# Ledger of designs, part 103: VH-VL binders against o60147

Target 1, 175 residues: o60147
Amino acid sequence: MLEKNKYLYIFRHIQTNQVLLSQGNVLKKTALFQLPYPLQKPVAPNGMRPAKLRKDHWVPLLKVEFPNESMFQSVFMQLLNYRKYRSVQPLTSDLLKLPIPVRRRKIMRQEVPNTIADLADILNKEKFPENSVRLQLSDKSDSEYADWPPSVQIDSEEIKLSRGFREKTTVDEAR
Key: E = the ipSAE of ESMFold2; O = the ipSAE of OpenDDE; V2 = 0.75 times the mean of E and O plus 0.25 times the DockQ between their complexes.

## First folded at step 5 (VH-VL)

Design v10 (framework fv_patecibart; at its last look DockQ between E and O 0.05; V2 from the best seeds 0.00; counts 0 for: pae O 9.8 > 2, placed apart)
Fold by ESMFold2, look of step 5:
Structure v10 (fold): chain C 175 residues (1-175), chain A 122 residues (1-122), chain B 107 residues (1-107)
Amino acid sequence: as target 1 above (175 residues)
Amino acid sequence: QVTLKESGPTLVKPTQTLTLTCTFSGFSLSRYGVGVAWIRQPPGKALEWLAHIDWDDDKRYYPALKNRLTITKDTSKNQVVLTMTNMDPVDTATYYCARIRYYDSSGYFDYWGQGTLVTVSS
Amino acid sequence: EIVLTQSPDFQSVTPKEKVTITCRASQSIGYYIHWYQQKPDQYPKLLIKYASKDFSGVPSRFSGSGSGTDFTLTINSLEAEDAATYYCQQYDSLPLTFGQGTKVEIK
């Protein structure tokens, strides 16, 4: 019997601002496949896939609870598709005119806002019941990167050390 | 609900200065990733971008008109103001304000005001 | 300044037919192109962003494609309410520019 997941977890790299999507509250090494690999693809200016997963370099960005696993899977797949679509595009001509250090800083600043905007765009197109999608952020001001549909309830509490990403929920049944 | 509305004079004499105000609601210019733009459309003709201002107070102008245009914002009042000097009958157009949404180092106009027709004539 | 040239300038189309509108850029603009619909006496409305991404609330009959210099807006099965002028717009580089428009009428 398969585990039924309805939670999306998103992590940000503390140095490069790269973003990883996860089905669990702890990143698996296979999540790195979401990032371009320098030997197999053109190197993106916004950073390359690290050789290994350093868990101390990835911090929580947000968590989303969906009504059910089917909705989670649909949104998760669409987020990956949005990133793939964006990642194969050339940079703007104006961005290419900037000095390389300035260009790199602008590119690094975009992945968090872009990912949050992608999530909101997907949720605005889907017809979820009002307040049926719970969003929790590490920094509530990050919700400002997008306009959210009525289906999204933004949690008043931020993800903090006392809460972390790990959820303290257990269920035991007697036989 | 995001809304924008243009206000200002509908008739201006040649050489006068046009001042238009965009009043908006449902978003703030204190947020990352948005701005407000002015776009005009002469009767029966295509859309022309004039200027925009972003959350970071960065201002951009159509180069041929840059000496005639000034764009400013008042974030506390949710207003953006366009001033265009030395009006000429060729400037007769419907003037729109629109929200620009920035994404991936670029941007698009996702919400527009109703527009206001400005006629330049004696 | 990037010039966007739309084709055709005008189409008269029977309901339920497919409408194809092209936008050609004077230089490569990646996917940094957006499409707007302007019905008579109305303000423009966003349909498609970044070449192929639907804006929320836009009917599924609208789709966009292309990259580089050649872009297409398609209305798969035209409805009466789709009579409008359609504009493409780029933000690959300043100044922001629009195409000249394509007027679509019901035959």
Scores: ipSAE 0.750, ipTM 0.859, lowest interface PAE 0.8, mean pLDDT 87
Fold by OpenDDE, look of step 5:
Structure v10 (fold): chain C 175 residues (1-175), chain A 122 residues (1-122), chain B 107 residues (1-107)
Amino acid sequence: as target 1 above (175 residues)
Amino acid sequence: QVTLKESGPTLVKPTQTLTLTCTFSGFSLSRYGVGVAWIRQPPGKALEWLAHIDWDDDKRYYPALKNRLTITKDTSKNQVVLTMTNMDPVDTATYYCARIRYYDSSGYFDYWGQGTLVTVSS
Amino acid sequence: EIVLTQSPDFQSVTPKEKVTITCRASQSIGYYIHWYQQKPDQYPKLLIKYASKDFSGVPSRFSGSGSGTDFTLTINSLEAEDAATYYCQQYDSLPLTFGQGTKVEIK
């Protein structure tokens, strides 16, 4: 349980590409509170908060191992702040020219790269010790969305998924 | 492919204003973490950062030259313009525009234009 | 402003020999230093990012090290194509600044 506090998991929705942050490799229902309240139905297709957590709809995007819980908490909170910041920013003229459904889709598609970029920015600001943060991606190409500081060591191995789209653990492999 | 190209006068008289345009392709200045910077290099001398502008229209200037420099962007045209007033022969240099990949706390120049030599002479 | 002082200013080196360039910052800048290579009559090219040894697209003979105030660019085995002037640059704080450069020539 203590080891869980060292790990940040970021999940993406397989359909909407929405992003959820998690402390640990299992999403909690409360994670849905990270998403905006729905104004109108349908919720999920429009990039809003779904009514229920469907674990089978969420896959790990990346895993970050921190040296300690304090560092984790700092980064976690900053990530949420970055998300909030983006949510209140004025839309560009280009986006405003698009129909609302198209605009929403486009914005949602940027959640993954934006989150990755946010993470890199936060880690750059924190100036953690060299190679003190370990990053593992489900898709190594996603690392290209950002430039990483020397504090980050990127794992050459991609995240392996088990049933329910959680990371495979040693226990899972034994089953 | 990312490309940048500097354009403007190559000869300027003292006290006149220099206007340089950077036209780029392969990226958008609306992208988070992206900016365009101007850097100059006098002949046989070191590099000197002048100014940069980012995706959020944040403008930064070299303090000693701040009162002489203005940087603007036109995202729709993929252009960044630098104006420098009261030019002096000491300002003779190759002027580069470069893409800056940066966050709030740090950044680097990953792509550069070929540069344009600007000579200030009467 | 943060002053970056490179050493030496000039090196003449035999091919296949090791080249070491140092960059000293006037204050601690963590890892926020980058290295550029500029060949004659060319624009500068990004070589090393964040003082890291691992920068994709750069030959393995190039490496960077250091933290705080002292940084090093190393060429393990100098190639003819490595003749250039190398610059360090910091982005710990504004204004952005460069070192004065180190010219590497081949004997």
Scores: ipSAE 0.006, ipTM 0.568, lowest interface PAE 9.8, mean pLDDT 87
ESMFold2 (binder alone), look of step 5: mean pLDDT 92; pTM 0.946

Design v11 (framework fv_patecibart; at its last look DockQ between E and O 0.76; V2 from the best seeds 0.67)
Fold by OpenDDE, look of step 5:
Structure v11 (fold): chain C 175 residues (1-175), chain A 122 residues (1-122), chain B 107 residues (1-107)
Amino acid sequence: as target 1 above (175 residues)
Amino acid sequence: QVTLKESGPTLVKPTQTLTLTCTFSGFSLSKYGVGVAWIRQPPGKALEWLAHIDWDDDKRYYPALKNRLTITKDTSKNQVVLTMTNMDPVDTATYYCARIRYYDSSGWFDYWGQGTLVTVSS
Amino acid sequence: EIVLTQSPDFQSVTPKEKVTITCRASQSIGSYIHWYQQKPDQYPKLLIKYASQSFSGVPSRFSGSGSGTDFTLTINSLEAEDAATYYCQQYDSLPLTFGQGTKVEIK
């Protein structure tokens, strides 16, 4: 049996740079509900919720291991709230002065770093025990998008995960 | 740990050019979301933003002082340099460099140097 | 440029009392306002980012609120160590601007 999920996986869309949060290392269709409806203000060009989940279009961004499921759930919900908050905020006047294509490019580039920053901010506020949270990044340099509290231990090894899902393990075969 | 430190002359004569260097550690200007700004504060007065530079070498200046200001970065040395021409006694102030953290098309100054007092006097 | 006007300019407060500082923007800036604390002979320190998000290490007695044009920094129970000048700062548009500052002294 797979251990109940104290793991947060964050995936990035290879084209739109949209971000999906996952409870577990396999993206579920329900994850698409995190994306705005087509009629809503898009975070990215055509940041529309796709009708189908194309797992092969999503690459792992990071993995976070929490001490327990409760902590995971708390952080997960807070991350969603942060994202929601951003989505309803007006754009800066500075950004609005830019041509639409340039603006769109900038917005698309912000989703990943913003999400990482959100995570760090949440963890800073939660004040978890020192080295109690394990962070693994697909690109170690992405850790630079935020300042991390002492509760976070950054893994020296980069995450190796297939697009959108994990490789089948013996545990999966036993199910 | 993020640190910034200002260096340069503390005394400048009128009409001369001020050159200040910000040396920082704990971060780099090579990745998205980070910049370095210069902010000054005349004695007993409020803070004034002068200029900043980001990871993409985008430079922004206070409009009223734009013709007098130049900001550059050396990523390999973790340094940002500010030059200000035609100094006047009214430019006497403590000059700070600070890191800009960008987020959602905005930014704030999360870490500051100790500041360096620059006096402009004949 | 966007002008930020703080109120009051000066406040003398007894310890344990609530302190409220207001920052008004000349135009709507959403939540793109930040607050700093500067103690005498020290550099400014970030307190609140994005109108209401406390920076790391900031005591819980500090909080921020507001959107649009009116913003508030609150110290729920003033401590002696909170004697300082507080500044609001906007990053909605260039040039970046600060408020004129609010000096808080302890009675």
Scores: ipSAE 0.508, ipTM 0.839, lowest interface PAE 1.3, mean pLDDT 91
Fold by ESMFold2, look of step 5:
Structure v11 (fold): chain C 175 residues (1-175), chain A 122 residues (1-122), chain B 107 residues (1-107)
Amino acid sequence: as target 1 above (175 residues)
Amino acid sequence: QVTLKESGPTLVKPTQTLTLTCTFSGFSLSKYGVGVAWIRQPPGKALEWLAHIDWDDDKRYYPALKNRLTITKDTSKNQVVLTMTNMDPVDTATYYCARIRYYDSSGWFDYWGQGTLVTVSS
Amino acid sequence: EIVLTQSPDFQSVTPKEKVTITCRASQSIGSYIHWYQQKPDQYPKLLIKYASQSFSGVPSRFSGSGSGTDFTLTINSLEAEDAATYYCQQYDSLPLTFGQGTKVEIK
């Protein structure tokens, strides 16, 4: 028998649009290991790993509720693998032809859509039961970055918190 | 569900202008993430990309045909229109509209219309 | 303009056997290659995106691999319904280009 609902939390950096995945509603310092090493600066699209975690720079992007640990672990590990695969690709030739300021703006625009597309691609392949996975976004229009399988129920209410995630309580609902 | 459908004349004469309309549903061109492209296939030949247009009205054309092609969109009607001037018998092909899905500065065509055969002859 | 050269142009293959189709790019394009299946008198359907990621609903017998200039589409254990023409497509740079196609028939 598996435990109750498990949550995936995804954060976005307010300036660079870099993305961090979390098992908890607050980011741990070790989450920074998901980003490129600070020692190398080859033209990374979202810049480098910050020297430290500035929690005031990371805002909620989306939250995914899974009915059990097994589904959560499968999706979480695949998301990390998708990011790793993407990180080893060179920039496209067309992107490299752009002036550096224009190129950086295009690169910053991509990480959020790419991550949302990765999540949807994984969920489209996982053959989960209909409406078994609940998706909540900070900006509901971000759901348009991908096509979602019948297993995903998109919450009509956006995440209201501007910083961090906390599970709602009776007090929070009365807010 | 996402659908696309091409409409327009199936027979044109040399030198005429071809106008094709792609009518789509299940998605919008009002936001980042997708575009609509025109791709043709001469009988028994490979696929050839002609043009595409995305949400911010950025338009891209096959360079050798750029002076003959115009792509436009009408987001209120969910339509994308291609015009191709000075048609020639070598332009005889099946013309497809397809949705381009952008990812990591690249893109693929994930949904296609059924295509319309356009014959150019006297 | 990036030229994609597929090999072979044509294969006649016994059912249940492995099919290998290659696509070679005229310059390095990372993993920015995508594969399509087109059955006779049908529109193309996306099979593989981003070199190796299968599209939703694509049977597991289809897989893609490669990076740089050399890419492969593999059908492990060919089925009768897989008789089609297969195309690779790049979007590393405009103009978007397709390979010339590989026709696969059942022997």
Scores: ipSAE 0.770, ipTM 0.889, lowest interface PAE 0.9, mean pLDDT 87
ESMFold2 (binder alone), look of step 5: mean pLDDT 93; pTM 0.946

Design v2 (framework fv_patecibart; at its last look DockQ between E and O 0.65; V2 from the best seeds 0.57)
Fold by OpenDDE, look of step 5:
Structure v2 (fold): chain C 175 residues (1-175), chain A 122 residues (1-122), chain B 107 residues (1-107)
Amino acid sequence: as target 1 above (175 residues)
Amino acid sequence: QVTLKESGPTLVKPTQTLTLTCTFSGFSLSKYGVGVAWIRQPPGKALEWLAHIDWDDDKRYYPALKNRLTITKDTSKNQVVLTMTNMDPVDTATYYCARIRYYDSSGYFDYWGQGTLVTVSS
Amino acid sequence: EIVLTQSPDFQSVTPKEKVTITCRASQSIGSYIHWYQQKPDQYPKLLIKYASQEFSGVPSRFSGSGSGTDFTLTINSLEAEDAATYYCQQYDSLPLTFGQGTKVEIK
């Protein structure tokens, strides 16, 4: 019996700090659809959807293991919704008062923390069983971007994942 | 678990300087997304934001009190200090420190200290 | 500065009734408003963040809505323990400001 895919991988763009969600440890071309269209308000500088996926430009941010695929899907969809919501919100008045270069820098820095905060918020609301969700970060200090519920167990070991992908697991092959 | 606690004198004479210290645990001011604010509340009145400092040592003050306020942080000690000069009886209030959680170029006060009542009297 | 005006200033409500508190901003602030609960002789506690997001541990009877200039905090089926003063607060621009508060008492 093949285990269902219950793993969320989040990748960060090395330049723009854009974030992509992935079901599995390999970024797919379709992941780019998570990014706004060129005509839409960019969340990050040059936050346009690239025409091509350059896997080498994406580094792992974190890995989450859920108890089952259903829980994964729920959290995944909620994360997308949070991101969408954020993308359509107006900027704060204070941010708008800043020079464009300064504003861009601030926006670039907030995508990763915001995503982590979103994840934590979702997990806090879902109230999964204690220690049922396993979180592994590429940088353990990134866990400080949010407060985590008892359902989340933070792995002491940092994630070791190649840029844009890792070798396919049995679970990934079963998909 | 996030905790904050205010400490300092509870009685100050007019024209003297108030120094309050916020000692916190469960988080650090060394990384993006966190700050500490001071908010005061006169007896029976509403809340008033005074100042805050973030992880990047950016300091913000209430404009009307800016010349009287100084906020600093010691990340290694997990402390934030507020000084307020030329105290007046109108400054009598409960003073709170609170954590700011930053999100999308905004923020909210998610954890508060219990507050410390500061009375300004001759 | 952005002025937040709450309404009403005071409510006396029977348990199990619905409570509605409004907060109006002097200018549009998007969703950058938060709600706090302060019980007598206690420190304020975060209830709602960004207009409609419940903070962790907050009972489901609390909800927030609104955008732009008009915001609402709703307590569906008031409990005795909900007797408190409620404040709205904006983080759209500096200086940060609070509403004047709405005191909710139990009849």
Scores: ipSAE 0.408, ipTM 0.808, lowest interface PAE 1.6, mean pLDDT 90
Fold by ESMFold2, look of step 5:
Structure v2 (fold): chain C 175 residues (1-175), chain A 122 residues (1-122), chain B 107 residues (1-107)
Amino acid sequence: as target 1 above (175 residues)
Amino acid sequence: QVTLKESGPTLVKPTQTLTLTCTFSGFSLSKYGVGVAWIRQPPGKALEWLAHIDWDDDKRYYPALKNRLTITKDTSKNQVVLTMTNMDPVDTATYYCARIRYYDSSGYFDYWGQGTLVTVSS
Amino acid sequence: EIVLTQSPDFQSVTPKEKVTITCRASQSIGSYIHWYQQKPDQYPKLLIKYASQEFSGVPSRFSGSGSGTDFTLTINSLEAEDAATYYCQQYDSLPLTFGQGTKVEIK
């Protein structure tokens, strides 16, 4: 019944709010190729590819159940294309006027809402049957970042982190 | 479904204050991602953005009109109110409220009200 | 304040022909431009966001392109129902501004 290619898992980085897409509930190292790779020595500021996948730094954001792999692959590839489109845009002129710490904070806060909006935009354009796509979130209030089509059934229960995952590592735990 | 509707007077005398109310449904201003804007269009002319207010009560105004405009919201009533002082016949226009959708530090107007024509004449 | 200049102001086009509308920004705005259609006596409707992304429910004959200062809205095969005024709008920098509009009529 449950196959890896029928589920889309979206992960968020606990510190940078970067987003990774996966067909499994555990990220593979190759998922990092979704992030920009700097031409110079790797440094992990917001928006850049980390040198290593730290699995304890990536937590579930949402998951989507599709009725078949064809729908999954279509949506997955479109999501990657949306983020590529965003990655080639310069920052807005208004963002560039902000002090660097404020600008960084605004950019970090946008990646999760942007990704959720992209997913909803794709699903609104697709002609999927009513209630054929099930969406579950780690935080139900995140569904408010977008408008959802009739094809999407939003699960009333949140993803439970304490089931099937290790407790996430925080800066406080490292002290 | 997302809907917006403008209400207020359709005839205003010069120097009076115009108060317009936008009543909306299908979304809320209590969470990130959206705001409500006022845009006007004089008969036969282009669209002109006036003001908008977002979910965290950030308010933005067209600079040349800032002294004449006040935008407020009531999230419990799903209403946004625009007040424009010292009306003049050149302000005769159709006034629209629209939802602004924020994305990637930019924004666009994805849903609009039907508009209300406000005529400024004695 | 960023000025958006559309070209042409007006065009009359035979059905099924291609329509092109340009929008030129007074400074670089990346792809932070959006397009609207306003049919006679109606409110505006979003067509294209972020220069090239079609809004939900928009017919595939509409497309957008461009980056920086020069942007184009294209209607590949004009239908009678496409007679309207078209506006570009930027939000790279406040204040938000619209182009002056391009009126498209059926010949």
Scores: ipSAE 0.673, ipTM 0.836, lowest interface PAE 1.3, mean pLDDT 86
ESMFold2 (binder alone), look of step 5: mean pLDDT 93; pTM 0.951

Design v3 (framework fv_patecibart; at its last look DockQ between E and O 0.41; V2 from the best seeds 0.62)
Fold by OpenDDE, look of step 5:
Structure v3 (fold): chain C 175 residues (1-175), chain A 122 residues (1-122), chain B 107 residues (1-107)
Amino acid sequence: as target 1 above (175 residues)
Amino acid sequence: QVTLKESGPTLVKPTQTLTLTCTFSGFSLDKYGVGVAWIRQPPGKALEWLAHIDWDDDKRYYPALKNRLTITKDTSKNQVVLTMTNMDPVDTATYYCARIRYYDSSGYFDYWGQGTLVTVSS
Amino acid sequence: EIVLTQSPDFQSVTPKEKVTITCRASQSIGSYIHWYQQKPDQYPKLLIKYASQSFSGVPSRFSGSGSGTDFTLTINSLEAEDAATYYCQQYDSLPLTFGQGTKVEIK
């Protein structure tokens, strides 16, 4: 039985470092709609939306457990809004001076830290009860991308999710 | 917890080279979206950005001082080094290192060292 | 380079009064401006990022606003501990630049 939607899963693309939000522990095809540009020719490095979801190309970034579904939904929507907002903001003059390939590379590599920063900012504003939000990272060092409010308890254990999929269970191990 | 600390000589003679080291903890320059900057402040004066280096080893310098400045990083030691040649009394200032947090194509200085006063005098 | 001009240079204010500091950029920089507080004999501390976003741990009495060329830092009700010099800083283009600073003293 799929647990009620109080869990946020964030995945990153292994090549492009693009980020996808998931309302479950398994990436759905619809998650690709989060990416801003449709891909006519599959050039993953361009940060464009791929035509197909290759789950094996996505690795877990973090898992967040909220006290209830309402809080989850609020944060999830805010994260999408933050991303949308960034997508329409003009780039700095400095960045615009860089060659296009270099610029693109820098932008793509910024998706992970941006997303983590957004999450922390949203949680700081929401002022949830102390230790009411549980954060688990695939790489504990990624916590350094933001200052976390008292509402967030960072798990000492790293998440062990399969690529694009939920945490490994006994069933998964048997496959 | 993020911390930065400046180290180096506090007294330099004119025409000599200043070498300052920023030792930091709580973050790594191997991570995307971070950098380290050097900023100085003459006594009673405003802040002046000198140089910075980011996670991608991109080095940027204040144009007017570019020929005098060199910034390097040692990720394994969590250190960033700034060298400034041909020091002059006008270069007397408190020198700070600070972390750059990059976000949305820009960046800000979210954590600073305590600073080290460097006096240039004969 | 982008020049940031703050106003005023100095302000003496009674506790609990509202303080307003302005920063004007020589060209449009969007929202890529940050505010720092520096108390005497201390290092600068980040207060506001990207014109209006409070940094972690910053009291709610501090706020920022503006876009383009004109920006404002506001202290809604000045506390004694707020005596400091405040700097705006831009990260739109290199070289990175700071304002000349605004010194706020308590009457």
Scores: ipSAE 0.758, ipTM 0.895, lowest interface PAE 0.7, mean pLDDT 92
Fold by ESMFold2, look of step 5:
Structure v3 (fold): chain C 175 residues (1-175), chain A 122 residues (1-122), chain B 107 residues (1-107)
Amino acid sequence: as target 1 above (175 residues)
Amino acid sequence: QVTLKESGPTLVKPTQTLTLTCTFSGFSLDKYGVGVAWIRQPPGKALEWLAHIDWDDDKRYYPALKNRLTITKDTSKNQVVLTMTNMDPVDTATYYCARIRYYDSSGYFDYWGQGTLVTVSS
Amino acid sequence: EIVLTQSPDFQSVTPKEKVTITCRASQSIGSYIHWYQQKPDQYPKLLIKYASQSFSGVPSRFSGSGSGTDFTLTINSLEAEDAATYYCQQYDSLPLTFGQGTKVEIK
């Protein structure tokens, strides 16, 4: 009963806009392995894996509630595969013609929209029941990065936490 | 549900200016990640991209036709307008408007209008 | 300007057979290629995006592969309703370009 609902947690880096997926409400050090580690040649800064996990640099982006483990695991693994596919693509020829500072800014700006679009693409292809998947965002305008299927209910309440997904106590809120 | 529909004249004379309007619904052109494009197809021939306009009013044109094309948008009416000057019989084609969806610095046309045949003849 | 060359121009195929359509780019375009189906007297419909990603609602018999300059659209078991012209399209760089099309018909 208590393990029917499963949550996907997604974090954003406050400076680089890199994205990490988590099965739990706090990031583990192993989450950094989701980020590419360049070999032979360094890539752009947003493709560089940090040496350590700075939890104060990662803020909530969104949370997804699934009705069961099977749905959660399917979506989580597909999101990792979408990121892997995107990470091995060369940059477009038009992007490579831009001055390096402009190019880096464009690349950093698109990681959050790309991840949200990936999530929506996966959910649009799945045949989940209407309103069976609950989506909560830190910024509700981020839902505009994609078109959502009927299976997704977007929570009217934004994520209020500024660091991590752990809920604060009622005493802390009252003070 | 995303829909697009082309409107405008179906017959124009050589040298006249063609004005086509794309009216769309189910999305807004002031939101990140989408644009509206015009693509034409001469009878029995391949598709040819003409122009597109993005959510941030960035406008792109096929280079060989750039001096003949103007694309504008009216976000409040959910409309995009293409103007093409100095029409010639070679410009006879079906003209489509389509939504371009951007992702990872590239884009594709996920929803199309039904198209409108424009014939250019004396 | 990037030229996309499709092969073959025309293919007549018996039902349930595998159909393979090739698109070759005049320069490397990564995986920034998309595939469309245009049935007779209809507007084009998106099938495959980014070389290999199926669009929502597209039957599983359609798949795409390739990277760099050589790309393939595959129909694993041709259905009668798949008679159409198929186009590849790139957006690695402007201007956006389409292949010349491949017409597939049922024998």
Scores: ipSAE 0.621, ipTM 0.832, lowest interface PAE 1.6, mean pLDDT 86
ESMFold2 (binder alone), look of step 5: mean pLDDT 93; pTM 0.949

